# VHH binders against Putative cysteine-rich repeat secretory protein 14 (CRRSP14), part 15

Target 1, 255 residues: Putative cysteine-rich repeat secretory protein 14 (CRRSP14), of Arabidopsis thaliana (Mouse-ear cress) (q9ljw1)
Amino acid sequence: LNMNNPYLYHKCSANQGEYKLGSLYKKSLDSGIQQLSKDNEVFRGGFVYMDHTDPNGTLRVYITFQCRGDIYGSHCRSCFATARAELFKRCPRDKAAIIWYDQCFLEFSSISTGGKINYDDNICIDTARARPNAKTHTGDDSVLEFLRLFENLTNIAVTKRNNFVKDVEKPALYAAGEKRFGNKKIYVMVQCTHDLTPRACVECVNHNVRQFQDCYEDKPVGLKKGARVLGRSCNFRFERYPFVNAKTSPNYLKF
Short names: E, the ipSAE of ESMFold2; O, the ipSAE of OpenDDE; V2, 0.75 times the mean of E and O plus 0.25 times the DockQ between their complexes.

## First folded at step 8 (VHH; framework vhh_7aqx_2)

Design k2 (from c2 with S31K T106P; at its last look DockQ between E and O 0.01; V2 from the best seeds 0.00; counts 0 for: pae E 13.8 > 2, placed apart)
Fold by ESMFold2, look of step 8:
Structure k2 (fold): chain B 255 residues (1-255), chain A 124 residues (1-124)
Amino acid sequence: as target 1 above (255 residues)
Amino acid sequence: QVQLQESGGGLVQAGGSLRLSCTTSGLTFSKYAFSWFRQAPGEEREFVGAISWSGENTDYADSVKGRFTISRDNAKNTFYLQMNSLKTEDTAVYYCAADLSGYFFPSSSYYDYWGQGTQVTVSS
């Protein structure tokens, strides 16, 4: 297992019910996961949405996997292996579940999730929760500067292609960068799942930036030292330290 | 009823300047991102440049960078394209477009609100 791939969070969805061990659902899910694990294009591109069915066409499972936009190849495959093992351990009978690691997420569902914005399965983790010794407040009013930087990165993510992945026409739906605030620096990343249109990506990011403002802002005024919003459809993160590989990040910007 | 109307097109000699305006009604102007597109005869609509809802982010097609400038005036509900150092290749019908998300897109297929277009003709 890759020790630089920390677990972040998981969710077992009760809303789609449970399956029995040995059931057709479990067999179809295992078959789909095995098919995904053999597909080298998934780990080169860092994304798959799979609509998988049993041989008789009577049951469908839906599987989504995505690596963080700077993670490819063996690191992406390693994150998948870790995620699949832990997801079934933590959600052993649920028909729908998702797990997030620092470098990827894995989701399965009994209903179609592809191309849709998920407004329900989103969470925010501030730096103090993820790193207990970290301060939660910057001590300055940088919220407006963060929101402006975030808007710029989001526009880049939905307009510029990923030149590290061959034969992909659509925008990368990923951007990362850094900006100096006086004598301090902030590092930011945004990413949407590759099954979204550019417009859906923007909609997802806008929704989550507004919905989780209390997580990344200390009232009455101030930006927390860092936070991340995890979602099936989009995620974003800022920190006071670098957390992505700038050399393998498509669309990395210094402001 | 969202309406966009371009104006300011016309005939200009190469090397000259022209300023296009896009006036809007039936929308809250400050919430929208705006883009200029252009279309030469027999060609698809081409992205020219755009400005976000806040006015802080702009982008331009490589063919117009350094020559064209986009701006917005929220008090007048008007979005502008200043075109300098015009070339004959800039001859086209210019369209303004709007998107409620507040972000802009380089593809015309993402926009639902369009003006009727204004002709720009650059002569040698």
Scores: ipSAE 0.000, ipTM 0.307, lowest interface PAE 13.8, mean pLDDT 84
Fold by OpenDDE, look of step 8:
Structure k2 (fold): chain B 255 residues (1-255), chain A 124 residues (1-124)
Amino acid sequence: as target 1 above (255 residues)
Amino acid sequence: QVQLQESGGGLVQAGGSLRLSCTTSGLTFSKYAFSWFRQAPGEEREFVGAISWSGENTDYADSVKGRFTISRDNAKNTFYLQMNSLKTEDTAVYYCAADLSGYFFPSSSYYDYWGQGTQVTVSS
């Protein structure tokens, strides 16, 4: 188990403006964040979407937090703490911002983001451009197999519940696994935020997989060594090495 | 505040039996899986076994499999470690543990809540 939680990316959204020091918005934001920090259920479930209302009941701050599907308990809490600290440090006075770590992401916004797919903030992070072994797969075949794999993985994510968390019957919106491509293995993961419906999750992942081909495909040689697409509503990742804890990952499959 | 408290430790001869208890408070007992760990002097804390929230599933370290049994009593907010056919190698401080997720893991690094531990000494 890799216990490291590297920073991946953040975005300060300027389109929602800035808050003033001592503003009601900041107070509300701080209040919401503080409330989340004290909510153990957030770290049990690994997800929260909160619409925190100001004392007047008119101003709302929307906060989203999610841990990777194999991250639980104190590790999830730790990621939250780190994300919180860095997000406010990196995006001071911004009314909207999001930060991604390997193990979680944190977002706040002055407008509702729940249930919405945000494609504008998607980013690609590729690990390395390694030429696949030509003896195993052609570029086209490997890409097609990759697409099929992610389709299957997404299907699992939206149909199977998380057995690690009691009293949650809805789909986990998370799946991970491994598949052998010739003499090599590929490790894969898909995850959606729990504010999405299964259908929306499928849409989100399919969109990212199909629209970000440059992220994972290295033409004409086939797949890159590894990559991930990060989004507010969904993300996927693949590597040539294990990057999730299979023992703590719900719906971990060997394809 | 979540608290876990072990009891039942002591001195026992090899081949003997001992039953440890872990009483919990400050959490909804029925929502949690629970685990036992042990640590011998100079060694790392190691997984002994765990029981799921439902009690239907248990997991044991290979070194104790077939000898140790974990059970739970939801009415008493207590879970147990029955240790049979004890060996000198079983000598350690035994800890009960729970994780915020309510699930169990083989790694001690995941667990948020720990008891103070109870000493088990198996003499030859």
Scores: ipSAE 0.020, ipTM 0.356, lowest interface PAE 5.2, mean pLDDT 89
ESMFold2 (binder alone), look of step 8: mean pLDDT 83; pTM 0.847

## First folded at step 9 (VHH; framework vhh_7aqx_2)

Design a1 (from c2 with Y110W; at its last look DockQ between E and O 0.01; V2 from the best seeds 0.00; counts 0 for: pae E 7.8 > 2, placed apart)
Fold by ESMFold2, look of step 9:
Structure a1 (fold): chain B 255 residues (1-255), chain A 124 residues (1-124)
Amino acid sequence: as target 1 above (255 residues)
Amino acid sequence: QVQLQESGGGLVQAGGSLRLSCTTSGLTFSSYAFSWFRQAPGEEREFVGAISWSGENTDYADSVKGRFTISRDNAKNTFYLQMNSLKTEDTAVYYCAADLSGYFFTSSSWYDYWGQGTQVTVSS
């Protein structure tokens, strides 16, 4: 399995304003990011939501980092380092920003984001069909089979713990799996930010799978070869090839 | 609006069997996930087992795996718990719960729709 880590997308959020070079906000942000970079527990678990403040307690910065649910340790740390460098290059003055890589995302904000679903600025990246004008049949079952696997994985994500991370009783909010249909196989992954409740995770995932139907369907023919929805609170992806490490994915479903 | 009613509880000797039913009055039974929970006196509600809206995903508490079976019959708007090889530890009030999303949860905190409960008592 090729575990390259391409850049996917970023957003600099204008609605929280900008900070100036040398400002207390920038110093607090840098301090929080530096503290995160040294915390081995974060990279062992693959998630942190940090409420960080300056020494005087007057400014707060909120930082979220999450690795894809199959990525831990040195790979998670490497993704953080890449995301950190690129996020500040691309959003050098914004008080809020997010960047997505294949294996992680990094976000900061001046407003508390913990535990809240954000439906704004979601994006879908699709893999084009090899034959978009297939006139031999319509209404194949590929979309239905994707939705069935997606729903099964979502139930697993919100009910089963991550056995790779000790002392965490909350569900993993991640699941991945594969399913054969005909002579094809689909690979699916769902993940929510770990600060969401299981109920919020289901709500986020259901919203995104409905909202982006035009991105992953090629009506009337069926399912595209692959697609990925990047959301601020939840993500999902499917492909015709493996893209996660099944051996390090909690509760991987195979049929 | 969904309303849930359990039935089938009672007194049963250890090693015996019972089948609990949860009937609904609602327009969209086939879209719901359903779960069974149980509660012994002085204890918190404990997850027993669940089934998704499609019936393709089920889960059971470790304490009941291999002994209890969950099923649904969309034509009859009914959700079942078949309880075999009953033990005195299975004595509890059994509740059915439903979720509109079609997904189930193992925490009772995430369900809005509950039945009134049915008593199951397992005697030596």
Scores: ipSAE 0.030, ipTM 0.534, lowest interface PAE 7.8, mean pLDDT 84
Fold by OpenDDE, look of step 9:
Structure a1 (fold): chain B 255 residues (1-255), chain A 124 residues (1-124)
Amino acid sequence: as target 1 above (255 residues)
Amino acid sequence: QVQLQESGGGLVQAGGSLRLSCTTSGLTFSSYAFSWFRQAPGEEREFVGAISWSGENTDYADSVKGRFTISRDNAKNTFYLQMNSLKTEDTAVYYCAADLSGYFFTSSSWYDYWGQGTQVTVSS
């Protein structure tokens, strides 16, 4: 298990404009972030969507934070701290921004993003093309099997609760697992933000699977060695090596 | 400050029984899952078992399943490890553990809070 939490990507949104120094927006944003920093429940749950209102009740900032489904407690907190620090450094005056790390993402916005599927901020990060192994020329069959696997994982994510979390009635919106393809294993993960409904989660994941086919497929060889699609609302990843902690991962399956 | 303290360890003959206790302070006991680990000399610390916050769910290592049981008493801020049919291979220092998240995990590296441990020795 990789204990590192590498930076993946960030986006400063230009369409929401910039705030001025000493602005009420910045004050509200800082206040919201500070509040999250002190909220242990956020790190226990691994997710928060905050509608933070300024002291005057007129200005709102929307903050979203989520840890990867296998990341809890102090590890989740650590990711938040890192994300917070870097996001403000990288997007110092933007009213909206998002940053992804391997173990979490942090977003703030001047407009409400909760419960909505964000299709605009999705990106693909793929592993460099490796020479095809002559033994794994399964072509379309391997891709189909891969898609079936993701379908199964998505179904699990939207139907099974996180049994680690107290008093949570809704599905985990997270699943991970491993499957043997011939003499090799692939490791897979799917996750949606907790503000989405199960239906929205399925839609989000399916959209990404369709839109980013080039991210996971290496025609005509078959599957790439590994890749991930990052999104505000959902993400998926697959690798040839374990990348989640199976012992802390809800809904981890060996297929 | 969160504190965990084990008690109840000692010397016992094979086939015998022991009950370990872990008393906690500095946390909301009812909101936490709790775990037991053990470490034999020269070995890595290994998961023994855990109990959920509600007490309704337990998990055990295969090596102790059927012999060990974990329970909790919220009124006493204490959880227990009942060890029956003890074997010489059960000899170890036993640790109780809790995590900031309030969850339990089978990996020791994820835990924030540990007791000091109690020695359990099973003789042949």
Scores: ipSAE 0.018, ipTM 0.346, lowest interface PAE 6.6, mean pLDDT 89
ESMFold2 (binder alone), look of step 9: mean pLDDT 81; pTM 0.820

Design a2 (from c2 with S54T G55D; at its last look DockQ between E and O 0.01; V2 from the best seeds 0.00; counts 0 for: pae O 12.1 > 2, placed apart)
Fold by OpenDDE, look of step 9:
Structure a2 (fold): chain B 255 residues (1-255), chain A 124 residues (1-124)
Amino acid sequence: as target 1 above (255 residues)
Amino acid sequence: QVQLQESGGGLVQAGGSLRLSCTTSGLTFSSYAFSWFRQAPGEEREFVGAISWTDENTDYADSVKGRFTISRDNAKNTFYLQMNSLKTEDTAVYYCAADLSGYFFTSSSYYDYWGQGTQVTVSS
């Protein structure tokens, strides 16, 4: 298991404009971030969508934070701290921005994003093509099998609750697992933000699977070695090596 | 090497009190969550309670809520289980546990580090 939390990507959204130094927006944003930082429950659950109102009750900032489904407690907190620091450094004065790390993402916005599927802030990160002579899963059959696996995983994510979090009956919107393809294993993960409905989660994941086919498929060879699609609303990843903590991963399955 | 060591177990009468200690070494104590488990003869190991990286974040099994309290001392790398109003059904070997996530789980199968256990016997 990789204990590092590498930076993956960030996006500064220009369409919402910029705030000025000392502005009410900045004050509200700071207040919201500070509040989040002090909320230990957020790091237990690994998710928050905050509709934060400034002290004057006139301006709202929307903050979303989520840890990867297998990341809890101090590690989740650490990811937040890192994400917070870098996001503000990389996107100064932007009213909206998002940053992804391996273990979490952080977003803030001047407009409500909760419960909505965001298709605009998606990115593919893939592994380089395998050498032509490398033993890889080749052909259409491997891709189809992969897609079936993801479908199954998605279904699990939207039907099974997170048993690590007490008093939450909602599906985890997270699942991970491993499956043997011949003499090798594929490790897979799917995750949606907790503000989505199960239906929205399925829609989000399916959309990304279709949209980013080139991310995971290496034509005409078959599957790439690994890839991930990052989104505000959902993400998926597969690798040839374990990348989640199976012990702390809800709905971890050996297929 | 990570080590957890329980102490404070013994024989006590029903209604009495006992305080267990778990001393840890080989890990950054302040960054971890710690849990207590217990196992009675012929029974499965069960969750008793836990404390996270802050003293404010505790959780307990329903069977011990209101009677047991968990605390921690970062300076001593030790966390505690204060057991009050003990019952005969509290008789078990008590184990302390830690995981790498810094969070606690109610399932014993998820923990990476365990103490050797300390016997607690509550007589009628």
Scores: ipSAE 0.006, ipTM 0.254, lowest interface PAE 12.1, mean pLDDT 88
Fold by ESMFold2, look of step 9:
Structure a2 (fold): chain B 255 residues (1-255), chain A 124 residues (1-124)
Amino acid sequence: as target 1 above (255 residues)
Amino acid sequence: QVQLQESGGGLVQAGGSLRLSCTTSGLTFSSYAFSWFRQAPGEEREFVGAISWTDENTDYADSVKGRFTISRDNAKNTFYLQMNSLKTEDTAVYYCAADLSGYFFTSSSYYDYWGQGTQVTVSS
């Protein structure tokens, strides 16, 4: 087990109904998850969107898995195994569900989710909620400095290829970096799911940074010590400490 | 609605310089990202360079790095492409494009707002 990979959150969707154990829906879901678990390309690339049906072809399920942009190979596979086990334990009969870990997320749905922005299942977690012993701090930190770095990284994510992969022109849809100000540093990561276009990625990120302003700011002016916005379509995070592996992050930047 | 108009194209000798302008009627010009693309006859539109809404992010095609510079002037609602050390290979119709999100893209297929284009011809 990967003990550095904490559980973050999950949602069981009531809107798509439930399935019964032994049903055709459950058979299709299990078949799709098993097919995913054996696909080494998924864990080498860190992303899959699967439109799957059981061999009899009567019911479709849609499965999405993505590792954080610096996580590949055995760590990505380990996160999938953990997410798979816990997702079915926490959402045992829901037709749609999602679970987030620090290093990946896993989602399934009875309706198509690929290439579409999910505006509804996003959540913001500040550092106090994500780290029991950490406290949210306010002070002379500037929300403006965070937003400037965040926006720079977002544009890098949607324009720059993954610098560890040859022959692929598609943007990485991931960027991480750090910025020094005074005797402090801020660390930021932005990631969209790889089924989105660059434009959809920007739309998702812009929506969420506006939607969750109260989560990462303290009025009248101040930036919390850290926070993250989790979503099926895009995620971002900032902290006062490093939280991604710079050596395996595509296009990691120091400003 | 956003309306874009290029100007400043023309005929120039190799090694010379030219400045293109793109003017917009947008009320919040400072919130847009802008890109230049170019197209030679029979070819696809090629990314030239871009600037985000914050001015902190610029990018350029490898073929023009060090020779071309993008800038903007919010007081004039105009952004510019300064083209130095021009080569005959730079001959093309140049288009400006805008993205209302304030982010730029290197693929022309993601832009909905375009100017009409201005011809740049570089003589040997």
Scores: ipSAE 0.086, ipTM 0.590, lowest interface PAE 6.3, mean pLDDT 84
ESMFold2 (binder alone), look of step 9: mean pLDDT 79; pTM 0.812

Design a3 (from c2 with L27R S31D; at its last look DockQ between E and O 0.01; V2 from the best seeds 0.00; counts 0 for: pae O 10.0 > 2, placed apart)
Fold by ESMFold2, look of step 9:
Structure a3 (fold): chain B 255 residues (1-255), chain A 124 residues (1-124)
Amino acid sequence: as target 1 above (255 residues)
Amino acid sequence: QVQLQESGGGLVQAGGSLRLSCTTSGRTFSDYAFSWFRQAPGEEREFVGAISWSGENTDYADSVKGRFTISRDNAKNTFYLQMNSLKTEDTAVYYCAADLSGYFFTSSSYYDYWGQGTQVTVSS
């Protein structure tokens, strides 16, 4: 396997409380995670939302896992295994937690999360640092070129089915692409979790692209060299280099 | 809030052409995405084609690709559907729809703003 799957970020949510390691909640959580790990359709499709009940039927745990839209099969399974191990290590007693890796995220919660936009667990990671030497100038279109590609990819994500799989009727809720801008290229990816409607996906990505403008843009220089916004419900990323596999990306766009 | 009005429908012989117009009273027409849908008697409302707020992204149903063209004129607050090589299967009430996010969808259930519809009848 050609694995390169760096850890990105995690959140342990104090607002749902803690569980004791021998508790029924922990047993239900472990049971749900183990059931997920055995479901081959999860790793073929790259997404699951699970509503899992303990043996007594009185405790529920909700588990979400999603691979990046170009990641399937053994790479998706490997990302799950890594995320599973590290999530409990980093959030050992929290009833709700989420961890992001480059190729997937894993989340659990004591409160239903399916089909809903989560505005609370979003984070922007600036993995490149812009140099503070820009002068004021007219015609810095880098932010505009990013936003134009982002808009096009968002419409592709919410209107086009996965072009590698005939049986899926729902839009892919993922798109990636590249655009030439003068002597430069910008690479962008947009993805929503597959439990959202196309309209909710648009709402999520539009919220985040505005909410995190100060993270991915440095005035007066303009667009940073790269950044990503991670969320439970949607995420996007841009770089000056390719970071997804175009051959396994549904509806990959070249401008 | 937004009012949409279709025009340009009517009777036409198979192989003919029509152009539909959709006008809006909204002050921020340039921010909207627009879509055409059609509904034949006894059928569900069917996606025809759409254009994003920027005009840089369009989409068409497979059944109309190459025959229908969508365009927008922000100066006139008007969204167009040019229909060429019409077939009897194109007979329907045509509706325009708008989305205030500037993004379009292929499902009618996601649109809140609709015109009243205009009848297109294609005779053999």
Scores: ipSAE 0.300, ipTM 0.701, lowest interface PAE 4.2, mean pLDDT 85
Fold by OpenDDE, look of step 9:
Structure a3 (fold): chain B 255 residues (1-255), chain A 124 residues (1-124)
Amino acid sequence: as target 1 above (255 residues)
Amino acid sequence: QVQLQESGGGLVQAGGSLRLSCTTSGRTFSDYAFSWFRQAPGEEREFVGAISWSGENTDYADSVKGRFTISRDNAKNTFYLQMNSLKTEDTAVYYCAADLSGYFFTSSSYYDYWGQGTQVTVSS
């Protein structure tokens, strides 16, 4: 497992406007972030959707933080710290912004985002194409098999609990695993934000799989070497190498 | 690589107390979660208890709950198992383990680093 936590992407949303220096919004945002930073349970669970209200009860800021499903404790906290620092640096005065790291994402917004599928902030990050002469699965069959794998993985994500987190009855909304394709393995992961219902999670993942077909498919060869789709509400990734900690990954399966 | 070393084991009478220590080598002691396991002869290794990276969260096996306490001292790179009201059934080799995630698990298969173990014998 790569212990590094590389930056992936960020988006400063202009549609919600900017806050002024010394504004109540900024104060509320800072307060919310600070509160989050002190909540150890967030880092154990790896997720929080916070509806933070200012002291006057008139202004709300919505903060979402989630770690990758295999990331817990100090590593999750570390990711938060990094995300926090960079997000505010990269998106100064923006009322809404999101940043993705390999191990977590952090979002804040002036409007409620909880339980909603966000399709607007999705991005594709693909890995370099495999060598043309590499023994790879070619054609539609390999893609179909890949899609089936993701379907299965998604089903597991929305039906199985995270046994590593106590007192959570909801499905993990996360699954990872590996499957052999010929003489090579593919490693896969799917994750939704915990504010989504299982049904919404399935919808989110399926939508992204359809929308970002070019992200994982390399026509006419078949599958790309690797890729990930990042979203506020859900994400998936596949690689030819292990990229999650199987030991700490809920619902890690060897297919 | 983290090296773990147990100490404090020995012979004790039933009803007595013993304190085990696990000293770790390396950096970033504060980032790790730690656990104690034990294995009696002919038995499988079993979870005893664990402490999170922050030290705020602990978990114990039902068999030792209320009798055993785990704590950590980051300044000393050491965590402890305080065993009170010991029973003959507590006789085992006790192992300490470290988790790189900072989270602990009840399954021994998830831990990356282990100590060599220390013998605890409780006599009647």
Scores: ipSAE 0.007, ipTM 0.278, lowest interface PAE 10.0, mean pLDDT 89
ESMFold2 (binder alone), look of step 9: mean pLDDT 79; pTM 0.800

